# Designs tried in a protein design chat: VH-VL binders against b7kms5. Part 95

Target 1, 80 residues: b7kms5
Amino acid sequence: DTFETVRNTIRIESEVDESLRQLCHEERITKETWLEAAYLYLCEKPEELAQVIQLAQERLSQRKAIADYKRAKTMQERFL
Short names: E, the ipSAE of ESMFold2; O, the ipSAE of OpenDDE; V2, 0.75 times the mean of E and O plus 0.25 times the DockQ between their complexes.

## First folded at step 5 (VH-VL)

Design ja26 (framework fv_iratumumab; at its last look DockQ between E and O 0.22; V2 from the best seeds 0.00; counts 0 for: pae E 14.1 > 2, placed apart)
Fold by OpenDDE, look of step 6:
Structure ja26 (fold): chain C 80 residues (1-80), chain A 126 residues (1-126), chain B 107 residues (1-107)
Amino acid sequence: as target 1 above (80 residues)
Amino acid sequence: QVQLQQWGAGLLKPSETLSLTCAVYGGSFSGYYWSWIRQPPGKGLEWIGEINHGGSTNYNPSLKSRVTISVDTSKNQFSLKLNSVTAADTAVYYCARDYTVEYFGSDTYDLYFDYWGQGSLVTVSS
Amino acid sequence: DIQMTQSPTSLSASVGDRVTITCRASQGISSYLTWYQQKPEKAPKSLIYAASSLQSGVPSRFSGSGSGTDFTLTISSLQPEDFATYYCQQYNSYPLTFGQGTRLEIK
């Protein structure tokens, strides 16, 4: 390797992950290099970056809502 | 990057009220639970309680009767009050962010405390 | 409440050693366990969550295993920076609870 890599834990929604996996397989690339390339591309595309950020924020909100529900269930189970 | 900065009085007498505040910088305050955790000198960790942006709280039952955690969303701050302190409440108190790992299509989740305040030593002494 | 018991409370080891720390829950907690590392006068640092998922940036020499009531943190080859106190923490049920800690000292 000619550059340093950083280990990350990335959780992707299962349907998106499968779709991305399939794309990467067909294009003979990896999810890691896809993400790197996508980010670098977007760094030069401020309008597109803004759109991606907005979409990411929406998806995050959905995840947080689910997380809150799950936490509530965990709390309820304490009293069972 | 997310940073937690905490402050409050470090020396108390028995029966007084402990009061600490934690401010969140460099990240979103909403969408997370925020916890207080304490550690007596030379001892382990005890989870005190947590609060989210909406003010929903969960407390450790061992402290619930004496503990109040509140939030000031306008300042991205949350606070801890512990009433009727005794020597047993002497500890380093940490604020921390609860990072929740969520999974679509599942009713389970994982969590860990990923960002912590610098800690506040609170000593209760007569 | 769920009590978490770590073993040993303390141990001495040398650089390069394989180190194993165990954590036992008083009742089943599935895989809802996080391991932390704490150095003196510092806040704890998360290492492993979901019993076996390595936190980002944590060296691969750290690993976690177990489910139900018995869990293990392993350091395959101890490095100088690994001498610290380690805690397990369950999040299966409220209140969240920690083990009493395992102090890993240099031999």
Scores: ipSAE 0.073, ipTM 0.783, lowest interface PAE 2.6, mean pLDDT 91
Fold by ESMFold2, look of step 6:
Structure ja26 (fold): chain C 80 residues (1-80), chain A 126 residues (1-126), chain B 107 residues (1-107)
Amino acid sequence: as target 1 above (80 residues)
Amino acid sequence: QVQLQQWGAGLLKPSETLSLTCAVYGGSFSGYYWSWIRQPPGKGLEWIGEINHGGSTNYNPSLKSRVTISVDTSKNQFSLKLNSVTAADTAVYYCARDYTVEYFGSDTYDLYFDYWGQGSLVTVSS
Amino acid sequence: DIQMTQSPTSLSASVGDRVTITCRASQGISSYLTWYQQKPEKAPKSLIYAASSLQSGVPSRFSGSGSGTDFTLTISSLQPEDFATYYCQQYNSYPLTFGQGTRLEIK
């Protein structure tokens, strides 16, 4: 055995997940192999990797802002 | 790495207004709540209030009539004003970042203060 | 307001001892509780969030347990660097409130 894997849970936006599921189905690959291939491909392309990182940072910031809004509302409503 | 640096006057007379400012370096200002927390000498911690990038605030009801927290997003700064101080307001004041542990697809979350300013001792005397 | 009451207020223990500190909420807070360590003249440092989730970089000798109103912080084998004051803090509802603190002194 030369192929060790780690079991993880990943949560992604439902519209992105639907699109990724469709792509993987059409190409007869799994989400796991797509993620591995995408990272390995980008490792040799520093400018493209930097653009992906920038987009990821923007999405992370947006998700945190939404979570902070929900936190404030949920704290006020925990007296149900 | 995120750093919070705070400043303001440290010696006040009764009835004056406490004013402190906290600047955020090395990280995003947007996407977080920012808190002020105080600690009287030799005593425990008291949460004063918080503010987000959009200016939304939550205050401790015990201080709400005297406290204002404001934000200047162009400078990545937030400030505390506490009116009509008395000796009971003598404390070390900290600014801090509210870190939210997000659970996607859920309204629940966990919270802790992950970065703190260095602390500012404010003494109220005659 | 949710009052957080810690016990004991102060505690002396020897290196190697198992130390427990308790925190009681005046009403149910589920598991919405964070533990902090504070050393003299320093800002607090978070140790455990969600009652039992250990922060990155915190030694595994620290653990937390509890839900509802009763919570415990445990240090399984006390080290000299664990001299500090420990605070619990609830985030179930506004205002965010802290316990009064437990001062841990190493004999």
Scores: ipSAE 0.000, ipTM 0.637, lowest interface PAE 14.1, mean pLDDT 85
Fold by ESMFold2-Fast, scan of step 5:
Structure ja26 (fold): chain C 80 residues (1-80), chain A 126 residues (1-126), chain B 107 residues (1-107)
Amino acid sequence: as target 1 above (80 residues)
Amino acid sequence: QVQLQQWGAGLLKPSETLSLTCAVYGGSFSGYYWSWIRQPPGKGLEWIGEINHGGSTNYNPSLKSRVTISVDTSKNQFSLKLNSVTAADTAVYYCARDYTVEYFGSDTYDLYFDYWGQGSLVTVSS
Amino acid sequence: DIQMTQSPTSLSASVGDRVTITCRASQGISSYLTWYQQKPEKAPKSLIYAASSLQSGVPSRFSGSGSGTDFTLTISSLQPEDFATYYCQQYNSYPLTFGQGTRLEIK
């Protein structure tokens, strides 16, 4: 076979993971193959890829804002 | 790539208000706190305060009675106003992005400034 | 406020030297310390956070150590581009505070 693989560890939101696990179970595929297929599909569709990138940027921004809030709160509590 | 560009007053008289603006290009504005930091000639760095996209601020207590930081989310800009300036406020003023490092499963966070503006020299003289 | 004191305030060194700069906090700050490099007429650049975590793109000759109140920045083999002023900064609690700086000068 021509497939050479790389092992990756990723952290995603629990609700998203549960939904994706359910989809993969129902369709009898794996999260690995779903990720590969989704990326390859989007590479052929620049307009859809741009929309996915925008959603990813929004989700990243939300995660960073939450981390900043928690960081600032902790520093303020130490200062009192 | 993220770039911070700043502009505003250069030469002020004692008692005037210092006003500086920082614009953010090439990256997300809404996921961060943004800081102002100053450096008097030949001296070290002093943190003035920070603001996030929602307008939440934290100020250095030594300056809090004179300082206001505001945000214009429509322009991806944040601004510093410092009232009642004296010669002691003569410094290069920098805007910078607060970068918070989060760890999986941890309630501890690390912090550094990852992008900085070019600096604005403000001189207060009579 | 937490006071940060650096030592020495200035030092002279030659290319290839091992250089150590120290930073002392007036109160325990765990490992909540960042080191910055500043070249003349430029904004500072972050090198190390969490006292010892080297940032991406920073040469491996830079290292940091310490916890609590005593911290060190080490440059294992000084290069020409390393002549600059170095600052430590605590982020244990507000307000954020910096050391007074250590100016590294060519011998």
Scores: ipSAE 0.526, ipTM 0.838, lowest interface PAE 1.5, mean pLDDT 92
ESMFold2 (binder alone), look of step 6: mean pLDDT 90; pTM 0.922

Design ja27 (framework fv_iratumumab)
Fold by ESMFold2-Fast, scan of step 5:
Structure ja27 (fold): chain C 80 residues (1-80), chain A 126 residues (1-126), chain B 107 residues (1-107)
Amino acid sequence: as target 1 above (80 residues)
Amino acid sequence: QVQLQQWGAGLLKPSETLSLTCAVYGGSFSGYYWSWIRQPPGKGLEWIGEINHGGSTNYNPSLKSRVTISVDTSKNQFSLKLNSVTAADTAVYYCARDYTVEYFGSDTYDLYFDYWGQGSLVTVSS
Amino acid sequence: DIQMTQSPTSLSASVGDRVTITCRASQGISDWLTWYQQKPEKAPKSLIYAASSLQSGVPSRFSGSGSGTDFTLTISSLQPEDFATYYCQQYNSYPLTFGQGTRLEIK
């Protein structure tokens, strides 16, 4: 009510989402507040933040490789 | 810093072949698709096609009979050839990087063009 | 091919205004839509992908919404640097297609 917020749509792996959802339910918090807290906490821990960024870069590279593979398999011409 | 630089012929006569080249500097060429996109003067954008470092291509069906995109991985360059040009092919041509995000095991990916060349005006007139 | 239609084709607005432009797909594209901003004689710049995901470095006054066939780009408080042409683009299926553009002009 007094907070200024932005609405984001993010895509994450279904297994990660399910695990995070279970954690949030058990701890009685929301995904939004967990995401905010995690980022703020990591900003106070430069070495841990660097490790998270490295993991994020690895996951992004993996997604790009999979997208590349799937696009290479896309059939541009289909029988009508 | 990733940069795309493009060059090629600017003035063509009807029936000639349009040829443009795009060079990638400051970043990895492999791991991405690279696109050509055009924009006729005062009009919107039209996607022409894309290529990856392995030479795999996807083309806009409306242009497929006239278009060839090729790659020179040793130079980190990719090129567009468009045959049998007409006045309708007059446009600014851009090369661009396809930035994609895909989930492991998913059939979906997000897509946007994150780096663009400076654009090349190609004019086709008699 | 999936046709993307934007409305309006052009609009005039003043600094500080809330501006809304819309994009309609000829068939369902879920949320697989990117918005671009293009300034005169420059290449387009991506603003929003997945219909509502703000690109890093893009001001929070920009927002996107919608799913299926109807999409909206909103600028909550127009700034002088926002006068440009805006394009939507679907990536649900090949070929990739763009809207015709909405030109945002100074009133």
Scores: ipSAE 0.000, ipTM 0.651, lowest interface PAE 12.2, mean pLDDT 85

Design ja28 (framework fv_iratumumab)
Fold by ESMFold2-Fast, scan of step 5:
Structure ja28 (fold): chain C 80 residues (1-80), chain A 126 residues (1-126), chain B 107 residues (1-107)
Amino acid sequence: as target 1 above (80 residues)
Amino acid sequence: QVQLQQWGAGLLKPSETLSLTCAVYGGSFSGFYWSWIRQPPGKGLEWIGEINHGGSTNYNPSLKSRVTISVDTSKNQFSLKLNSVTAADTAVYYCARDYTVEYFGSDTYDLYFDYWGQGSLVTVSS
Amino acid sequence: DIQMTQSPTSLSASVGDRVTITCRASQGISSWLTWYQQKPEKAPKSLIYAASSLQSGVPSRFSGSGSGTDFTLTISSLQPEDFATYYCQQYNSYPLTFGQGTRLEIK
């Protein structure tokens, strides 16, 4: 065949996972093939790809901010 | 990739206000706390405080009455002001990035400073 | 505040030696401790976090151990570039506190 695959473990927001799972169920596709198709499609659209990269950077920043907030709160609360 | 560049202060007289600024280049400014840390000559490191993109601060209680850290998100900069300086405030001052390590499925976090500015020597003398 | 005390304050060693530096916290800090290396005229560089987790790019001759109040940094076979001052730092609670430093000098 023309496909050699790798196994990846990814961590995504639960609400996004739920929405994506619902979409994949309704359209009768898999998360794996949706991810492949989305990336390939966006690679042909440089301006749209740039928008997605910006959103990804914003989401990464949000995750880091949440981790930092939780870390700071934990350190503040120790010895309470 | 990420660089911290700092400037300000230098030689101060007792009672003056110390002012330093740190600029972040080559990486994301949001999503981190940013710290000021000082080192008096021949002594160890002392953490002054930290600030995040949203302006939330945590200060060393020993300095809290005299210290203000502020952030300018439009310039990717954060600044230290230390009021009423004395000779005891003579030190090399560093800005640094707080890197928080998060683990999947855990409510515990690790912390280290991964990028540092070049340091600014501040001397307080009459 | 949690006081961090390092010992020795300074030591002399030769290339190839095994060197151990200790750090004691005034109260329990679990494994929430980072080790830094500082060379003259330079900012510190983190070596180990979580008491024993080696930073990417740090040579494997460096190792950390301990939990609670007693911690050690070990250099298994000292190299010329390892002569520096080493600091421990706790992140159990605010304020963040550092040890006074251990200066490692060539014998």
Scores: ipSAE 0.464, ipTM 0.823, lowest interface PAE 2.0, mean pLDDT 91

Design ja29 (framework fv_iratumumab)
Fold by ESMFold2-Fast, scan of step 5:
Structure ja29 (fold): chain C 80 residues (1-80), chain A 126 residues (1-126), chain B 107 residues (1-107)
Amino acid sequence: as target 1 above (80 residues)
Amino acid sequence: QVQLQQWGAGLLKPSETLSLTCAVYGGSFSGYYWSWIRQPPGKGLEWIGEINHGGSTNYNPSLKSRVTISVDTSKNQFSLKLNSVTAADTAVYYCAREYTVEYFGSDTYDLYFDYWGQGSLVTVSS
Amino acid sequence: DIQMTQSPTSLSASVGDRVTITCRASQGISSWLTWYQQKPEKAPKSLIYAASSLQSGVPSRFSGSGSGTDFTLTISSLQPEDFATYYCQQYNSYPLTFGQGTRLEIK
């Protein structure tokens, strides 16, 4: 292809994925191009980027709280 | 130590509602997601949906319009209701516990079903 | 939905044989795959998670490998208790999906 790409596997909330799939279908784009565009757009808007980072931190904290209910967890880091 | 016991109606007519209950003994009910999985005779496994102690659910989109999973935390049990059954819903239904291996600083995890109920054969026939 | 396709759908083997079962995902799932064993009239039993991590209590003759879309379950020296149906399952995205199964039968 014309671009060099990296393959990442990500796990996101089911409801978010469903909503994103519908958006991508309606606009005739892909999830990968939407992710790229969203990141690039936010990089030009520091205040909005900070808000997104805060939301991401809140969502991560919530997932960690839920994970605290699960017995099995490790201290090992993983890549997506 | 941990044991899942399930019960409910075994023979149904088309258009009726399938109702099954799974009770958890010998272990912690909170801290896990609990799933329903079915297996039509001679076929493979199909995931129906999951619920946690707080009542948060995720359903297989193919069944979402007909399925409801609920939890009774006071009894350590969760239940499946599947509306408007047809012959295609004939299957052995299993309840199962999801065991997850979490990774610190990550929202990703490994997943497998570690304890299963004995299975309930549900037959839908006229 | 991610489709999981197993091959072969059935195979016959003898005790002592090396058996290989494959599973292919319709899209990349990294290593987010669990293998199960199911005997007649019984619930499935998990053998391997994260494509290659052996469950406690599962004999070392079982091993898993692969990443992305192609995965393999290997039994290095088949024993009588290993005749069963084997399933792969992805947990990369919802809904959770299983392969159609591979039936391992006595030759």
Scores: ipSAE 0.000, ipTM 0.607, lowest interface PAE 15.2, mean pLDDT 84

Design ja3 (framework fv_iratumumab)
Fold by ESMFold2-Fast, scan of step 5:
Structure ja3 (fold): chain C 80 residues (1-80), chain A 126 residues (1-126), chain B 107 residues (1-107)
Amino acid sequence: as target 1 above (80 residues)
Amino acid sequence: QVQLQQWGAGLLKPSETLSLTCAVYGGSFSGYYWSWIRQPPGKGLEWIGEINHGGSTNYNPSLKSRVTISVDTSKNQFSLKLNSVTAADTAVYYCARDYTVEYFGSDTYDLYFDYWGQGSLVTVSS
Amino acid sequence: DIQMTQSPTSLSASVGDRVTITCRASQGISSWLTWYQQKPEKAPKSLIYAASSLQSGVPSRFSGSGSGTDFTLTISSLQPEDFATYYCQQYDSYPLTFGQGTRLEIK
C-alpha cells in the first residue's frame, strides 16, 4: 500500500511502440515500469534530460506539422 | 503554461457587427489552429470557425456568409467579426486552441480544444 | 454535416451511482470523438479524446467507449463535483459539431 498509481492513456508512434514492446518482451519488463525507470534515470542526468526534452519538442513540432497538413487535405475533400 | 484572454464585445443592436479579439500568452502561437466557439444562453456549443498562423481559415457553413476570422501573428492575436447580427447571435463566445496530434502509422489525427478563453457575453437586442 | 444526438438530455443521479451517457452520430465517424464537461459559467473542459483516451488529470472513474456511430461516456461512481453538462464532439468532418448536451443533476 506504499505505491499509489494513476492510469494514463497515451498515443505514441506505431514504430516506437513496436520497438518498445519488443524491448520489454526481451527484458521481461512492462511499458509502465520502463517509462518510470527512464524518467527517474534522466532526472539524475540534467544534460541528458535536456537532450531528451529537445527531441520531444522536435517530435511534437513534426506531429503538429503533419496534423496540419492532413487537416488541410481533409478540409479540401470534405468541407465542400 | 498557456492562457487565452479575450475582449471586445458586449451589447449590440440588430444589423451591427460583432467584434472580438483573443490574445495568446505563455506559448507558441504558430503551429496551431485557433477556433471561435459560441454558446447561446441555456443551449449547446456551436463551432464558428478556425484560423492558423498563415491565415488559412475554415468556417462553419451556417455562418460563412457573415463571419471573418483574422490573425495578427506579431501580437499572437486572432479576431472574430460577425456581420449583420440578430437576436439569434446572443451567446457567450469562446476562443480556444485546436490541439491536433498525428499518430504515425495512421492517416488520422486527434482533435480537441485544450485551452479556452474566459468567454465573452454578447447580447443582441434593440 | 454530421448530427450528434445525446441521450438522455437530462439525468438525475445520486453520489455513488454508475452513470451512462450516450452519443450517436448520423454517420460513421470511426473513433474521432471528444467528450467535454462544462460546469456553470465556465468554459468546457476536455475529458476524453479518440472516443476512449482519457486526458491527463481526469479521474479514472471516467471512461469512454464506442466506434462508428454509437458512443458512451461512463462515470463509474459519481462524485459531487461531477454534476455538470456533458457534450460529445465529432472531428471526422467539417464543420465540427457537438451534441446537444446531457445535464447531470442531483436526484
Scores: ipSAE 0.000, ipTM 0.641, lowest interface PAE 11.3, mean pLDDT 86

Design ja30 (framework fv_iratumumab; at its last look DockQ between E and O 0.03; V2 from the best seeds 0.00; counts 0 for: pae E 15.1 > 2, placed apart)
Fold by OpenDDE, look of step 6:
Structure ja30 (fold): chain C 80 residues (1-80), chain A 126 residues (1-126), chain B 107 residues (1-107)
Amino acid sequence: as target 1 above (80 residues)
Amino acid sequence: QVQLQQWGAGLLKPSETLSLTCAVYGGSFSGYYWSWIRQPPGKGLEWIGDINHGGSTNYNPSLKSRVTISVDTSKNQFSLKLNSVTAADTAVYYCARDYTVEYFGSDTYDLYFDYWGQGSLVTVSS
Amino acid sequence: DIQMTQSPTSLSASVGDRVTITCRASQGISSWLTWYQQKPEKAPKSLIYAASSLQSGVPSRFSGSGSGTDFTLTISSLQPEDFATYYCQQYNSYPLTFGQGTRLEIK
């Protein structure tokens, strides 16, 4: 190996993950190499990168909103 | 870049009220929970409580009866009050931002403190 | 409340050593665990969340594993800057709770 890998857990929405998994299977690649390739591609495409970032921010916002609700629910359960 | 800056009195007498404030710079105040965490000298960390921009709070039951966390959204600040302090409340107090993210279709969310204030030493001494 | 117990409380190691720190929860917390590193007079720094997810910028020599009640932080090859105190923290339920800490010192 000529490069170092970073061990990490990537959690993806189930439907997206399944779709990505299927694509990777069909193309005989891995999610890891897909992500690497996608990032590298976007690094050369500033406009596309900006679009992806915006989409990512929107999805993050949704996840944060749901997390906020879950935290509040946890608080309610504590007082029951 | 997000920065948290703290201030408040560092020396208290027993039975007094601890009061600390944390200001958030360089980032959005809304959309996050904000925590207070303390650490007695040479000891471990204790989570005190948290608050979101809407004023919803969670408190550690060990301190709930004495603790009040509040928010001033107009200033991007949140504060900690701890009543009836004793020597056991001597600690470095940290404010921190809670990073929280949910995963769609899961009951799981992640939480960690990603930005911290510089810490405030509060000493309770007679 | 969920109690988090770390082991060991302190350990001495040398640069290059493989170091393992364990954290046990008093009840199941799934993978809702974060590891922190704290250096003297500094605030803690998040290293690993979700038990095994490495934070951005954290060296790959750090890794986390475990689920349920038993968790492990591993430093594959200890570096000089790794000498610090490490804490686990559960976020399965309120109140959020930390382990008592593990002080990693130079042998």
Scores: ipSAE 0.403, ipTM 0.864, lowest interface PAE 1.1, mean pLDDT 92
Fold by ESMFold2-Fast, scan of step 5:
Structure ja30 (fold): chain C 80 residues (1-80), chain A 126 residues (1-126), chain B 107 residues (1-107)
Amino acid sequence: as target 1 above (80 residues)
Amino acid sequence: QVQLQQWGAGLLKPSETLSLTCAVYGGSFSGYYWSWIRQPPGKGLEWIGDINHGGSTNYNPSLKSRVTISVDTSKNQFSLKLNSVTAADTAVYYCARDYTVEYFGSDTYDLYFDYWGQGSLVTVSS
Amino acid sequence: DIQMTQSPTSLSASVGDRVTITCRASQGISSWLTWYQQKPEKAPKSLIYAASSLQSGVPSRFSGSGSGTDFTLTISSLQPEDFATYYCQQYNSYPLTFGQGTRLEIK
């Protein structure tokens, strides 16, 4: 089949999810097809792909900082 | 690959201030806490404290009155100052990265030190 | 502070032996324990976190078990490169604390 699929579970920021849901509703598409189209489009544009990767790296760094903060807070709270 | 390199004074007299700096290369600085850990010759490991890029610190209570850890985010460096040293502070000092393991849907986290500096021997002798 | 006590403090073994090292916490720490290996004049290397989760690149002969207060590190078939000092470390709460270490030496 030309559209054999895999099921993925992903966790994204609530605000981004809400904005993306609104966009998909307004344009009458799904999150799945938006993700596929965005990736395919960027693969044809190396300079734009590099910009997206840079943003992704920045967002990943922010998530790591948040996880570290929560971990430290939990360990401080267990001490008390 | 992440690499930690450290430097600072090696030989001190009692009452002086120990100063060490650790520089981070090859990876992200801002997403982590960074630790100092020491080991007296022939003995075990003692955690001194950690700091994140925002300057939030945790200190070992046994050293808290004498220790300051600071960060220079523009240089991807963090530093240890230990005041009023005595012979008991003679040790190899290591900098290390606190690596936090996060799990989807969980409020629990795991922790280990994944990268370490080469170590700096500090000898306190009169 | 949570005190970590290892036993034995030192042991001698031969290549091919099964070696066990134990670590006891002064209070319950769930599974929040990391094991490290340290070779002479080198920084420690993490082997196992969450009491039983093996690090990538660490040989499968290493395993960890336990929860609460009693923990064990096992080397199923000792190799020459395994002669080192081993440390446990709790991350239940601050301050982070290490055991006193177990020195593994050639018999």
Scores: ipSAE 0.466, ipTM 0.823, lowest interface PAE 2.0, mean pLDDT 91
Fold by ESMFold2, look of step 6:
Structure ja30 (fold): chain C 80 residues (1-80), chain A 126 residues (1-126), chain B 107 residues (1-107)
Amino acid sequence: as target 1 above (80 residues)
Amino acid sequence: QVQLQQWGAGLLKPSETLSLTCAVYGGSFSGYYWSWIRQPPGKGLEWIGDINHGGSTNYNPSLKSRVTISVDTSKNQFSLKLNSVTAADTAVYYCARDYTVEYFGSDTYDLYFDYWGQGSLVTVSS
Amino acid sequence: DIQMTQSPTSLSASVGDRVTITCRASQGISSWLTWYQQKPEKAPKSLIYAASSLQSGVPSRFSGSGSGTDFTLTISSLQPEDFATYYCQQYNSYPLTFGQGTRLEIK
């Protein structure tokens, strides 16, 4: 109970996932344990955490822009 | 140190079922996929399929209609059955560990073979 | 299915030679390629994973390179124990597939 896990599905950009998979393979760890460790490590480094958050916000904005583009293209095809 | 020991099938007649078993020693059975691979005499290697401790399988489409891979987690063993054999199924059959890591919510994606069984020659008479 | 093609299928070389074996994938596999060595009557042994990462216990004269579709295994100074058959294998996607092999013979 104290070491319970939550099943999640996440989508990661293919280039990043390939690089992360290689790192995890080389270090004999899982993607999940790497993500947990990275978060816990950054919790002790507030300035570096802020930089990671900024990068995450930039990537989120980029993904929203791509999704909006695709949605607009689909609407044009259906509407016209 | 991980060790794979395999046994079963030697000489078969056409239409019989090939049956091989592989036992895993010296390491964790959970958290990996376990493969069967075959090699016709003097020829290259063909991946047959794999299985994890939970019974999830992946099969080579070329063999899928005839292949069953199963697991016995209480014995750390996995098995191959190949139905309706012909002379074309004559090969050395290997069990192997897929280098993979399974963890809750994780997919497996490192599927090269770091440990192999000793090989079993299966001959199907003409 | 991703087809793996090795070149050459056979070659002869002398102790001390530099040997190069190539492997080509029919479509991109990133770096998800392993090289194996197989001696007669033995199971294959993994030499290199992820195209270029040397397995533990493998001599440093072995090296791998490449990404995408074209990959190379190099033996910088051939030793007597290196005469064997070499296979590449992709693990980018199912079904897992091997090259047809390269037989390295003593000249």
Scores: ipSAE 0.000, ipTM 0.613, lowest interface PAE 15.1, mean pLDDT 84
ESMFold2 (binder alone), look of step 6: mean pLDDT 89; pTM 0.921

